# VH-VL binders against q9xwc2, part 17

Target 1, 164 residues: q9xwc2
Amino acid sequence: VTCDFKNELVSMNWNVKNNKIQIHFEHNNLTENRWTSIAFGDGPGMNNLESIIFSRREDNVITTNSGYTPKKKKVVVDDVSYVTVNDVQITGNKLKVTVSRPLGPAGPRNFSLDQCLNWMVVPGGSLSNGKFKKHHGKIFFIKDVCAAKCTAERIQRINSNKAL
Below, E stands for the ipSAE of ESMFold2; O stands for the ipSAE of OpenDDE; V2 stands for 0.75 times the mean of E and O plus 0.25 times the DockQ between their complexes.

## First folded at step 4 (VH-VL)

Design s20 (framework fv_greziprubart)
Fold by ESMFold2-Fast, scan of step 4:
Structure s20 (fold): chain C 164 residues (1-164), chain A 122 residues (1-122), chain B 112 residues (1-112)
Amino acid sequence: as target 1 above (164 residues)
Amino acid sequence: EMQLVESGGGLVQPGGSLRLSCAASGFTFSEHYMQWVRQAPGKGPEWVGLIRNKANDYTTQYAASVKGRFTISRDDSKNSVYLQMNSLKTEDTAVYYCARGDYYTYQGMDVWGQGVLVTVSS
Amino acid sequence: DIVMTQSPLSLPVTPGEPASISCRSSQSLLYSSGYNYIDWYLQKPGQSPQLLIYLGSNRASGVPDRFSGSGSGTDFTLKISRVEAEDVGVYFCMQALQTPLTFGQGTKLEIK
């Protein structure tokens, strides 16, 4: 079971409790007028993806939105986000954010994370005149994430087995 | 400093038309949803409609009372939002405000113009 | 449409005393995100409305900490812990959950 991901640019972990998923996300180089996102879907492509989008504006405010990418690499932001921001910090260019959402169907598309899905991290893209421009850098794919299995008991068991 | 300045108001006969303009300065206009809100004399504010940003394809929504008669548009190169009002009725008499909405930060309408008076009377 | 109802409609207050304004929505403004999509505005005499509180309890930039918003679902309260002369005006709640966005009828705060 996969409940975390880390490389030199981004770090992410997630857990489920009381039918909610909590995601902790860090990005080491989120500069002004840039966005990054976590996306969920079936395929290795930028079509029909459910997303959590983090944006850093020119006033250094970090904005978290739910959204989706239907086709043509367009990012569509929901008018009303169904994702809760539990904590957000920006120090220099390092973002640390913790969000939560219902594990089951949620939002205008009734999208559920209780199914095994491919997750991806879009490490960065530019914001220009309110438009999400194409991403910079390699998209990080995390295959077959069965987030419902990332309970506290299972995560603790995994960490204990790693120590052995 | 962040500002919105309306223009184009005035007196018009029932059935007439007016176009209101709202010019923005001091912030990145293109990132924001823009809204029109009106206030009839002695009454509270009434939402008229909104136009989304470029990321959401400039889509518009309207209150039922104005749908089909009013059109909201914007020109990001001029930092301006517009309200085209057709088939005006006496009940459209109000001070019209443009306001910056921010669904991205979910701040509500945090920047307002000073308003422009539209009087629809015979 | 969601109907927003305020009480009281008129609120005379002595400077330095607290004030409370209630707002009730005809349906829940609590979304699956855990946020209540209600904003509060103040309109001072002869001025445009100004944002005080967004998403139920968050103070807008520059708004003094004597202003606070609370409540969940259908019942909401705006509190001013210590009313000052510059707080005179009409207070409006507004739901931002769905279009059309709708305002309460207003509460006029006056100094005694």
Scores: ipSAE 0.175, ipTM 0.730, lowest interface PAE 5.3, mean pLDDT 87

Design s21 (framework fv_greziprubart)
Fold by ESMFold2-Fast, scan of step 4:
Structure s21 (fold): chain C 164 residues (1-164), chain A 122 residues (1-122), chain B 112 residues (1-112)
Amino acid sequence: as target 1 above (164 residues)
Amino acid sequence: EMQLVESGGGLVQPGGSLRLSCAASGFTFSEHYMQWVRQAPGKGPEWVGLIRNKANDYTTQYAASVKGRFTISRDDSKNSVYLQMNSLKTEDTAVYYCARGPLYTYQGMDVWGQGVLVTVSS
Amino acid sequence: DIVMTQSPLSLPVTPGEPASISCRSSQSLLYSSGYNYIDWYLQKPGQSPQLLIYLGSNRASGVPDRFSGSGSGTDFTLKISRVEAEDVGVYFCMQALQTPLTFGQGTKLEIK
């Protein structure tokens, strides 16, 4: 079962407890006036994707929004985010953020993560006059994430096997 | 530092039209949602409507009492938001405020204009 | 529409004493984010409303520690630990969960 992802730019892990999913996300190079996101959906395209969007503005304030991509090259943020920010830190260009949301249907689109989906990390795009510009980096795909299986008990078993 | 200044108020007869302007300074106007709120003499505030930022396609929403009569628009190049009021009624008599919404996520109206009086009377 | 109801409508307070204002919503303001989408505003005589508290319990920039917001779901409280002369005015709660945004009727805080 897949409950984490890491490369040179980003690190992410997630776990489920009490019908909530908690996601810890790190980005090593989130510079001023840039955004990054975690997206959920069926495929390599940017159509009908549910998203958690992180933005860094000129004043170094980090904003977390729930949102969606109705069609390619469009990013829409929800007026009222259904995602809880549990912790957020920016040190230099390194973002560390912990968020949570309901595992089941949530938000205006009633989107559930209690299903096996392809997850995506969009490493970055620029912000210009409040608009999300097209990303310039490679999107990282995490295939067949069945997040409901990422319970503490299963994660502990995985770690126990590594220790042996 | 951060300011909103309304203008364009005045006296108008029932059935008439009036356009209010609100000029912003001291913050990146284009990134924020903007709100219109009114307050009738001796009453509490009443929400009129909002306009979203460019990222959300400048979409608008209105209170039922003004829907179809009032239109909110903005010009980011002039740091201004506007309220076009048509088919005015005596019940529209109020001080009108523009207010800033937070960047993307709605978390309160933290910057307000001074207000402009609109009187609808025969 | 969500209806916001405040009590009391008039609150005479002796300087230095605490004050408490209640606000009740006709629907839960607790969203799946874990936040209560309620804000508190103060309108001093002759002035525009000013934000005191947002998202239930967060103090706006420049707001003194003596102001605090609490509550969850449908019942909310704004507290002032020690009332000062500058705190005179009308206090309004507002729900920000859904449009139309709606305000309470207001609580007038007066110095005895």
Scores: ipSAE 0.402, ipTM 0.772, lowest interface PAE 3.0, mean pLDDT 88

Design s22 (framework fv_greziprubart)
Fold by ESMFold2-Fast, scan of step 4:
Structure s22 (fold): chain C 164 residues (1-164), chain A 122 residues (1-122), chain B 112 residues (1-112)
Amino acid sequence: as target 1 above (164 residues)
Amino acid sequence: EMQLVESGGGLVQPGGSLRLSCAASGFTFSEHYMQWVRQAPGKGPEWVGLIRNDANDYTTQYAASVKGRFTISRDDSKNSVYLQMNSLKTEDTAVYYCARGHSYTYRGMDVWGQGVLVTVSS
Amino acid sequence: DIVMTQSPLSLPVTPGEPASISCRSSQSLLYSSGYNYIDWYLQKPGQSPQLLIYLGSNRASGVPDRFSGSGSGTDFTLKISRVEAEDVGVYFCMQALQTPLTFGQGTKLEIK
């Protein structure tokens, strides 16, 4: 079961407890006026994706929003985010953020992560006058993420097996 | 410094129209939802309506008391938000404030204009 | 519409003493995010409202730490640990969970 992802730019791990999913996300190069996101869908298309969006603005405040992409190149931000920010740190250009949300249906689209989905990390796009510009670079796909299986016990077993 | 400056208030007769302007400076105007709040003499504030940012297609919402009569618009190139008031009633007499919401939301209005008086009377 | 009710409506306080203002909502303001969508504002005489607290307990920029917000669901409290003369004005709670945004009727804080 897949409960983490890492490459040279981003690192992410997630776990489930008490019907909530907690996601720890790191981005090594989130510069000013840029956004990055974690997206969920039955993809790999860019239509109807549920998202958690992180943006860094000129005042160096990191904003976390829930949102969705109804069609390619369009990012829509929810008025009221259903995602909790548990911790956020920005040191130089390195973002470390921990968020949580209900594992089951949540938000205005009643979107559930209690199902196997394709996840993706959109590494970066620019912010221009508050508008989310088209992403640049490769999107990182994490196929068949069954997040409900990422319990503490299962993660412990996975880590033990990786040590072999 | 961050500021909002309203203009366009005045005396208008019942049934008349008036357009308020609100000019922003000192922050990235285009990322914020913009709101109008009014306060009748001796009363508390009443939310009038909002306009979202470009990411949410500049969609608008209004309080029931003004819906169909008032229109909110914005021009991000001019860092300005507007309130077009039609079919004015004596009950619309108030000081009108523009205020910014926190980024991408209507909560946490941390920058307010000075207010502009609108008096609807014959 | 969500109705916001404040108490007391008038609050005379001696400088240096603590003050508490209560706000009750007709519906829960606790969202699935775990946040309570209530903000607090102060309107000093002749001035525009100014933000004190957002999302229940977060102090706005420049707001002294003597101000704090607490509560969850439908019952909320704004506390001033040590009232200063400059704190005079009308305090309003506002729900920001859904439109239309609605304010409480206000609590007028006066120096004795």
Scores: ipSAE 0.384, ipTM 0.780, lowest interface PAE 3.3, mean pLDDT 89

Design s23 (framework fv_greziprubart)
Fold by ESMFold2-Fast, scan of step 4:
Structure s23 (fold): chain C 164 residues (1-164), chain A 122 residues (1-122), chain B 112 residues (1-112)
Amino acid sequence: as target 1 above (164 residues)
Amino acid sequence: EMQLVESGGGLVQPGGSLRLSCAASGFTFSEHYMQWVRQAPGKGPEWVGLIRNKANDYTTQYAASVKGRFTISRDDSKNSVYLQMNSLKTEDTAVYYCARGHSYTYYGMDVWGQGVLVTVSS
Amino acid sequence: DIVMTQSPLSLPVTPGEPASISCRSSQSLLYSSGYNYIDWYLQKPGQSPQLLIYLGSNRASGVPDRFSGSGSGTDFTLKISRVEAEDVGVYFCMQALQTPLTFGQGTKLEIK
């Protein structure tokens, strides 16, 4: 069961409790006027993806939005986010954020994470004229994430097995 | 200093047209939804409509009372938002304000214009 | 449309006393994000409305800490812990959960 992902640029882990999923996300190089996102869908294309979008504006404020990618790399943000921001910190260019949302259907598209999906981390793009510009860098694919299985007890088992 | 300055307004006959302008300064205009809110003499504010930012394709929403008669548009290169008012009715008499929503949303209107009076004479 | 109802409509207060304004929505403003999508605005005589509170309980920049917002679902309260002369004006709640955005009728705060 996959409940975390880490590489040189990003780190992410998630767990479920009380029919909610909590995601801790870190990005090591989120500079001013840049965005990054976590996307969910069947992949491998960038069509009809549900997303959580993090933006760093020129005033160093981190904005978290829910949204979707209807076609290709286009990003559309929801007027009213259905994602809760539990903690957010920016130190230099390192973002640490913890968000939560319902595990089941949520938001204007009734999108559920209670099914096995491919997850994606879009490492970033620029913000220009209020628009999310095309991302630069490799999209990181996390195959077959069955998030409902990422309970505290299951995560303990995963960590125990890695220690062996 | 963050500022919105409206212009236009005045006296028009029922059935007439008028265009209001609102110029922004001191903030990144293109990041924000822009809204129009009106207030009839002695009454509370009434939301007129909004225009989203480029990320959401400049889509518009209107209150039922003005839908089909009013059009909101914007020009990010001029940091301006506009309200085109057609088929004006005496009930449209009000002070009209432009206001910014928070970034990428319509709540939290923290910057407002000074307001312009529109009088539709019967 | 969501209907917003305020009480009282008129609120005379002695300077230094606390004041409370109530706002009720015709449907829940609590979203799956955990936030209540209600804002509070103050309109001083001859001025544009100004934001006091957004998302239920967050004070806008520059707003004194004597102002606070509370409540959840359909019942909301704006409190002023110690009323100052500069606080006179009409207070409005506004729901921002969905369009059309809708305001309460207003509460006029006056110094006795």
Scores: ipSAE 0.526, ipTM 0.825, lowest interface PAE 2.4, mean pLDDT 89

Design s24 (framework fv_greziprubart; at its last look DockQ between E and O 0.03; V2 from the best seeds 0.00; counts 0 for: pae O 10.8 > 2, placed apart)
Fold by ESMFold2, look of step 5:
Structure s24 (fold): chain C 164 residues (1-164), chain A 122 residues (1-122), chain B 112 residues (1-112)
Amino acid sequence: as target 1 above (164 residues)
Amino acid sequence: EMQLVESGGGLVQPGGSLRLSCAASGFTFSEHYMQWVRQAPGKGPEWVGLIRNDANDYTTQYAASVKGRFTISRDDSKNSVYLQMNSLKTEDTAVYYCARGHYYTYYGMDVWGQGVLVTVSS
Amino acid sequence: DIVMTQSPLSLPVTPGEPASISCRSSQSLLYSSGYNYIDWYLQKPGQSPQLLIYLGSNRASGVPDRFSGSGSGTDFTLKISRVEAEDVGVYFCMQALQTPLTFGQGTKLEIK
């Protein structure tokens, strides 16, 4: 059961409690006028993907948006986000953010994480005058994430196995 | 200092047209949704409509009372938003304000213009 | 359309005393994010509206601590802990959950 992801650029873990999923996301190099995102959906590519988008502006404001990537269209952000921002820090270029959303259907597309699907991390793209421009670098692909299984009990079992 | 300044108001007969302008300064205009809100004398505010930013393709929405008659547009290179008002009615008489929302949203209108009076009277 | 109903419509207050303004929405403003999509605005005499509170309870920049917003779902309250002369004006709630954005009728706060 996969409940975290880490490489040299990003660190992410997630857990479920009371039908809500909490995602802790860190990005080691979110420079000014850049965005990064966590995207959800089956199959590779940027089509029909639900997303949580983090952006850093020139005034160092960190904005978190829910949104989606329609078929071959630009990232579209929701007028009102269905995602709760529990904590946000930017220290130098290191972003640390904790967000929550319902595990089941949420937002205008009734998107649910209460089943297994692929997660993706977009490591960065340009943010120019309020527009999410082309991303650079390879998308980090996490196959078959079954987020509903990442309960405190199951995570404790995983951690116990790692300690051995 | 963040500012919005409306212009282009005045007296117009029913059935006439008028174009309002709103010039922004002191913030990154292109990141914000822009809105028009009107207030008839002695009444509360009434939302007129909005125009989204480039990320959301500059799409617009309107109150039912003005849909089909009013058009909102923007020019990010001039930091300006516009309200084209056609087929004006006496009930369109109001002070018209432009306002900005927070980044990528319409809530939290934290900067308002001083307003411009539009009077529709025969 | 979401209807916003304010009470009272007129609120005379003795300076230094607290004031409370209620706003009820015709449907829940609590979104799946856990936020309530309601703003509060003050329109001082002869001025445009100014934002006081957004997302139910967040004070806008420069708004004094004596202003607070509370409530959830359909019932919301703006409180002024100690009314000052500069607080005179008309207070409006506005729902920001969906378009068309809609305002309450206003509460005229005045010194009695």
Scores: ipSAE 0.387, ipTM 0.798, lowest interface PAE 3.6, mean pLDDT 89
Fold by ESMFold2-Fast, scan of step 4:
Formats: C-alpha cells, structure tokens, sequence
Structure s24 (fold): chain C 164 residues (1-164), chain A 122 residues (1-122), chain B 112 residues (1-112)
C-alpha cells in the first residue's frame, strides 16, 4: 500500500480518517510566480486529470485551488475550491502545505479518490498573465494509489514492518 | 495603488444602448475575475454579472434581470473590462461599479471603481 | 437564488459601545472546503462599497481587528467591538457560494 512519496524536490504523504483524506505536501523550490500541483487520474496521460493546484504569487501569497486538466496543456481552476487548507507555510523557496478533501465524490466533477488511481506531482510551471503555463521537466508518477487503504492503523503497521 | 476607474455613463432613452469601461491599475489584472455591480437610487447593491479570466476561457455569467441585454467583455492587454448595455429599461437606472474578485474567483471584492451613473429616462 | 436577510435594518449605537449585525441565508453557505462563503461590505455615504470580511471570518487588508465575522451554515454575525465615528454607513452581507451573488438589504449604522 502506497501512502507516501519522496524525492529531492517534493515530499508527500496522505492518510484517511472519517471518509476524508489529508495530504501533506512539500516542495523544496517553489519560486515566485510559479505553480505546482498534485493530479489524479486513471490513465498515464494529461487528460481528464483532477488536481489540487498550489501557486506562489508576488508578495509570498500562496493560493490553493481545486481544478482539472480536461486536455494536455490546459489547467482549469474551480470558482470555489472544495479542498480545505489546514496549514500553509513558505520559508525561502520551501512550501509546506496540508490539505484535506472528501475521500469520496467531491467538487463539480464528483471526482472520488476512493478508487485506485495514478497520482502525479507536476513539479511546476510559470504563472503569466492569468495563465498556468505548461510545466517543464518530468512529472513524478506514483502508480496505483489506493488511498482508502491509507488508514492510521495500516500506516502504523507498514512503518513497524519496515523497522523490523 | 490598486485602482479601478469607470467611464461611459450618462443619460439614455428607454430602448437605447450604452457602453461602460473600467480601467485597472496597480495590480495584475489578468489574474482576477471582474464583476459589475449596480445600485439603484436608495437601494442596496445588485450583482449584474462577471467575466472570468483566461484560465477559464473568459466565460461570463449574468443576473436574470439583464441576461440577453447586457454583455461583459475584457481586454487584458489594456487592463480593462467593459459592460455593453442594450435595450435599456428605466429600472436599469443605477450607479454601476466594476469590482475585482480575489484570485481566480468571485468572492472577496477588495477593489472597486468609483461608480458611474446611468440614467434611463424618457 | 440564495436570499440574504439582515437584521436590524437600522442600528443606532453610542460611540465606544459594541455593535452586532445579523445575516441569515435561505440555504447553507458552508461548502465541503469547510469555509462559509459569505463576505461583509461597508458603504460609507457617497462612497463605493469596501470589503471588510471575506470567507466568513477573514479580515480584508487594512481592516481594524475590532471588526470580526462569525457564524456557520445559515446564521452569520458581524461584530464591531468598539464603534468609532468612522464606522458610520450601511453594512451589507453577500453570499458567494454560487451565482448570482446576492446581497442582504443592508443595516444602517448611526451614531446616537
């Protein structure tokens, strides 16, 4: 069961409680006028991806939006986000954010994370004149995430087994 | 300083047309939804409509009272939003304000224009 | 359309005393995000409306901390802990959960 992901640029972990999923996300190099996102889909492409989008604007304002990518090269932002921001910090270029959302269907697309999906971390792109410009660099792919299995009890057992 | 400045108001006959302009300065205009809000003499504000930004394809929405008669458009290169008013009625008489929403949304209107008076009278 | 109802419509207050304005929505403004999508605006005589509170309880930039917003679901309150002369005007709540955006009818705050 996959309940975390880490590399040199990003770190992410998630857990489920009371039909809600909480995601802790860190990005080590989110500079001014840049966006990054977590995306969810059932295929490996950039079409019909549900997303949580983090943007750093001028004056260190961090915005968190829910949205989706209906086709490659496009990001659409929801008027009203269905994702809760529980904590957000930016120190230098390091973003630390904790968000939560319903595990089951949520938002205008009724998208559920209570299914096994491929998750993606889009490292980032530029924000320019109201647009989310196409990202540069590789997308970090996390295959076959069955988030509903990431309960505190199961995570504890996984960590205990790794120690042994 | 962040500002919105309206222009184009005036007196017009019922059935006439009028175009309002709203010019923005001091902030990144293209990151905000733009809205029109009107206020009839002695009344409270009434939302007229909005236009989203480029990320949401400049889509528009209108209050039922003006739908089909009013059109909102914007030109990000000129930092301006417009309200084209057609088939004007006496009940359209009001001070018209443009206002920005927060980033990529319609709530949190923290910057408003000074308002422009539109009088529809025979 | 969501209907916003304010009370009282007229609020005379002695300077330095607290004031409270109520706003009721015809349906819940609490979204799955956990936020209540209600804003509060003040319109001083002859001026454009100005934002005081957004998303239920967040003060807009430059707004003194004597202003606070509270409530959840359908019942909301704007409080002024100590009324100052500059607070005179008409206060409006506005729901921003869905379009059309709708305002309350207003509460006129006057100094006694």
Amino acid sequence: as target 1 above (164 residues)
Amino acid sequence: EMQLVESGGGLVQPGGSLRLSCAASGFTFSEHYMQWVRQAPGKGPEWVGLIRNDANDYTTQYAASVKGRFTISRDDSKNSVYLQMNSLKTEDTAVYYCARGHYYTYYGMDVWGQGVLVTVSS
Amino acid sequence: DIVMTQSPLSLPVTPGEPASISCRSSQSLLYSSGYNYIDWYLQKPGQSPQLLIYLGSNRASGVPDRFSGSGSGTDFTLKISRVEAEDVGVYFCMQALQTPLTFGQGTKLEIK
Scores: ipSAE 0.684, ipTM 0.868, lowest interface PAE 1.3, mean pLDDT 90
Fold by OpenDDE, look of step 5:
Structure s24 (fold): chain C 164 residues (1-164), chain A 122 residues (1-122), chain B 112 residues (1-112)
Amino acid sequence: as target 1 above (164 residues)
Amino acid sequence: EMQLVESGGGLVQPGGSLRLSCAASGFTFSEHYMQWVRQAPGKGPEWVGLIRNDANDYTTQYAASVKGRFTISRDDSKNSVYLQMNSLKTEDTAVYYCARGHYYTYYGMDVWGQGVLVTVSS
Amino acid sequence: DIVMTQSPLSLPVTPGEPASISCRSSQSLLYSSGYNYIDWYLQKPGQSPQLLIYLGSNRASGVPDRFSGSGSGTDFTLKISRVEAEDVGVYFCMQALQTPLTFGQGTKLEIK
């Protein structure tokens, strides 16, 4: 069971409490007029993904949206975000954001994170004239994420094992 | 610590064959593209080829200069990548490096081996 | 194939002074994601190449903040704000947009 992901560009961890998932996401280089996202789905060949999109439109203005990606199409941003923003910080180009949503179905698409899924991270995309540019390939994969198992107790055990 | 260690280099005559090995440690080998890069004496690096692992399906790509003569393979159970070199030419003389793809599908290389010298000479 | 052209090929620098290396690509390295698929590598004397900058402007782990990458499209620059003795070596740009991966000629940085 994995409850975190880190590479050269992004770092994230998640936990579940009271049937809600909280995700802490960090991006080391989110410049102005760029977006990044976390998508939940099957991985390569995935369709109809649920996504959380973080955008920097100007200077320190960060926008967080929920959305989905139809098959072979660009992400569609929800009119109303089904993700709660708990904390947002931007220092230079370093983004730190904490968001939460129900672990179960949330929003109009009835998508649940109760099951084990492959997660994807789009490292970056451009915003042009307020529009999201498509991102094809070159994404990060987190395989077999079982968010429901990422309780405080489980995370503690994982961290303890890492220290050994 | 992440590490790549090449072996199998040496002196060979033109038309001969060599097989290089690269042993990886300190990271999840199966999650990365593995690449070979060579550097002739006094020259810059030249990309040789790569091998992907897409859900245990291996795909390879090669530079035009070695295509048809060189073959890259990998054994993820042994954390190893190989370079089979056939029909060697004098211009194949170089230090050969194995390198790890930076992350998943990105071709950049963030871990390099120490290199192994291959000399093709009559 | 994408051709990478570096300049200068030789770069003598006094310690403490800044350095700048240019790299041009024969075609745009800007991907739809907004990232430029160019890496910068340093090969110190007697050593293997090491990654300095990836995707145009991201420093690899352990790389000092003295190093920075910039540029977009076809023109890129690696900068060293204050050159140190340990920075001696040959610097290479490499496009990682498509295979075959191609390197620049290299820039040899030496201390005056």
Scores: ipSAE 0.000, ipTM 0.578, lowest interface PAE 10.8, mean pLDDT 89
ESMFold2 (binder alone), look of step 5: mean pLDDT 92; pTM 0.947

Design s25 (framework fv_greziprubart)
Fold by ESMFold2-Fast, scan of step 4:
Structure s25 (fold): chain C 164 residues (1-164), chain A 122 residues (1-122), chain B 112 residues (1-112)
Amino acid sequence: as target 1 above (164 residues)
Amino acid sequence: EMQLVESGGGLVQPGGSLRLSCAASGFTFSEHYMQWVRQAPGKGPEWVGLIRNEANDYTTQYAASVKGRFTISRDDSKNSVYLQMNSLKTEDTAVYYCARGHSYTYQGMDVWGQGVLVTVSS
Amino acid sequence: DIVMTQSPLSLPVTPGEPASISCRSSQSLLYSSGYNYIDWYLQKPGQSPQLLIYLGSNRASGVPDRFSGSGSGTDFTLKISRVEAEDVGVYFCMQALQTPYTFGQGTKLEIK
């Protein structure tokens, strides 16, 4: 069961409780006028992806949007985000954010995370006059994430087994 | 200082047309949704419509009462938003305000113009 | 369309006394984001509406702390702890959850 991901640039973990998923996301180098996102989809391409988008528009101002990528390299944000921001902190260029959303269908596209999906961390691109420019750098793929299985009890059992 | 200044308006016959302009200053206009709200004499405000920013392809939405007759457009190079009013009816008589959507994450109206009077009468 | 209903429509208040205005929505304004998408505006005589409270309980820039918003779902309240002469005007609630955005009919605050 995959309930976390970490590399040199980003760190992410998630858990589910009471039909909600909570995601803790860290980015080590989110500079001013840059965006980054977590995307969810079934295909290997950048089409029809559901997203949680983090933007640093001005120094120390972080915005969180829900959104989607209907076509490759195009990012569209929802007028009203269905994602709750539980905590957000920026220290230098290091972002730490905790968000939650319904595990099941949510938002204008009725998109559910209560299914096994491929997740992506898009390292991001630049912002220019509020417009999301195409991303640069490698997209990090996390294959076959069955988030519904990431309960506190299961995570605890996994960690206990690693300690052996 | 953030400011919105409306112009246009005046007296027009039923069935006529009129174009309102709204010029913005003191903020990054291109990042914001822009909205039009009207207020008939002695009544409360009525939302007319909005135009989104470039990131959302300048898409528009309208109140049912004006759909098909009114068109909202913008020119980011001029920091301006426009309301083209066609097939005007006496019930369109109102003070028209332009207003800024609060932020990228929320579209409440935090900056308003002074309003411009439109009178539709024979 | 979401219908917004205000009460009272007329509110005479003695300066220094508290005032309370209610707003009811025909549908819940509490979204999965955790926010109630309701704003409050004040229109002073001869002026444009000005934002007082956004997203249920947040004071807009420059708004005195004697103004507060509360409530969740379908029932919301705007309170003024100590009314001052400059608070005279018409107060409107508005839902910003879905288009068309809709306003209440207004509450006229009058000094006794």
Scores: ipSAE 0.442, ipTM 0.801, lowest interface PAE 2.9, mean pLDDT 89

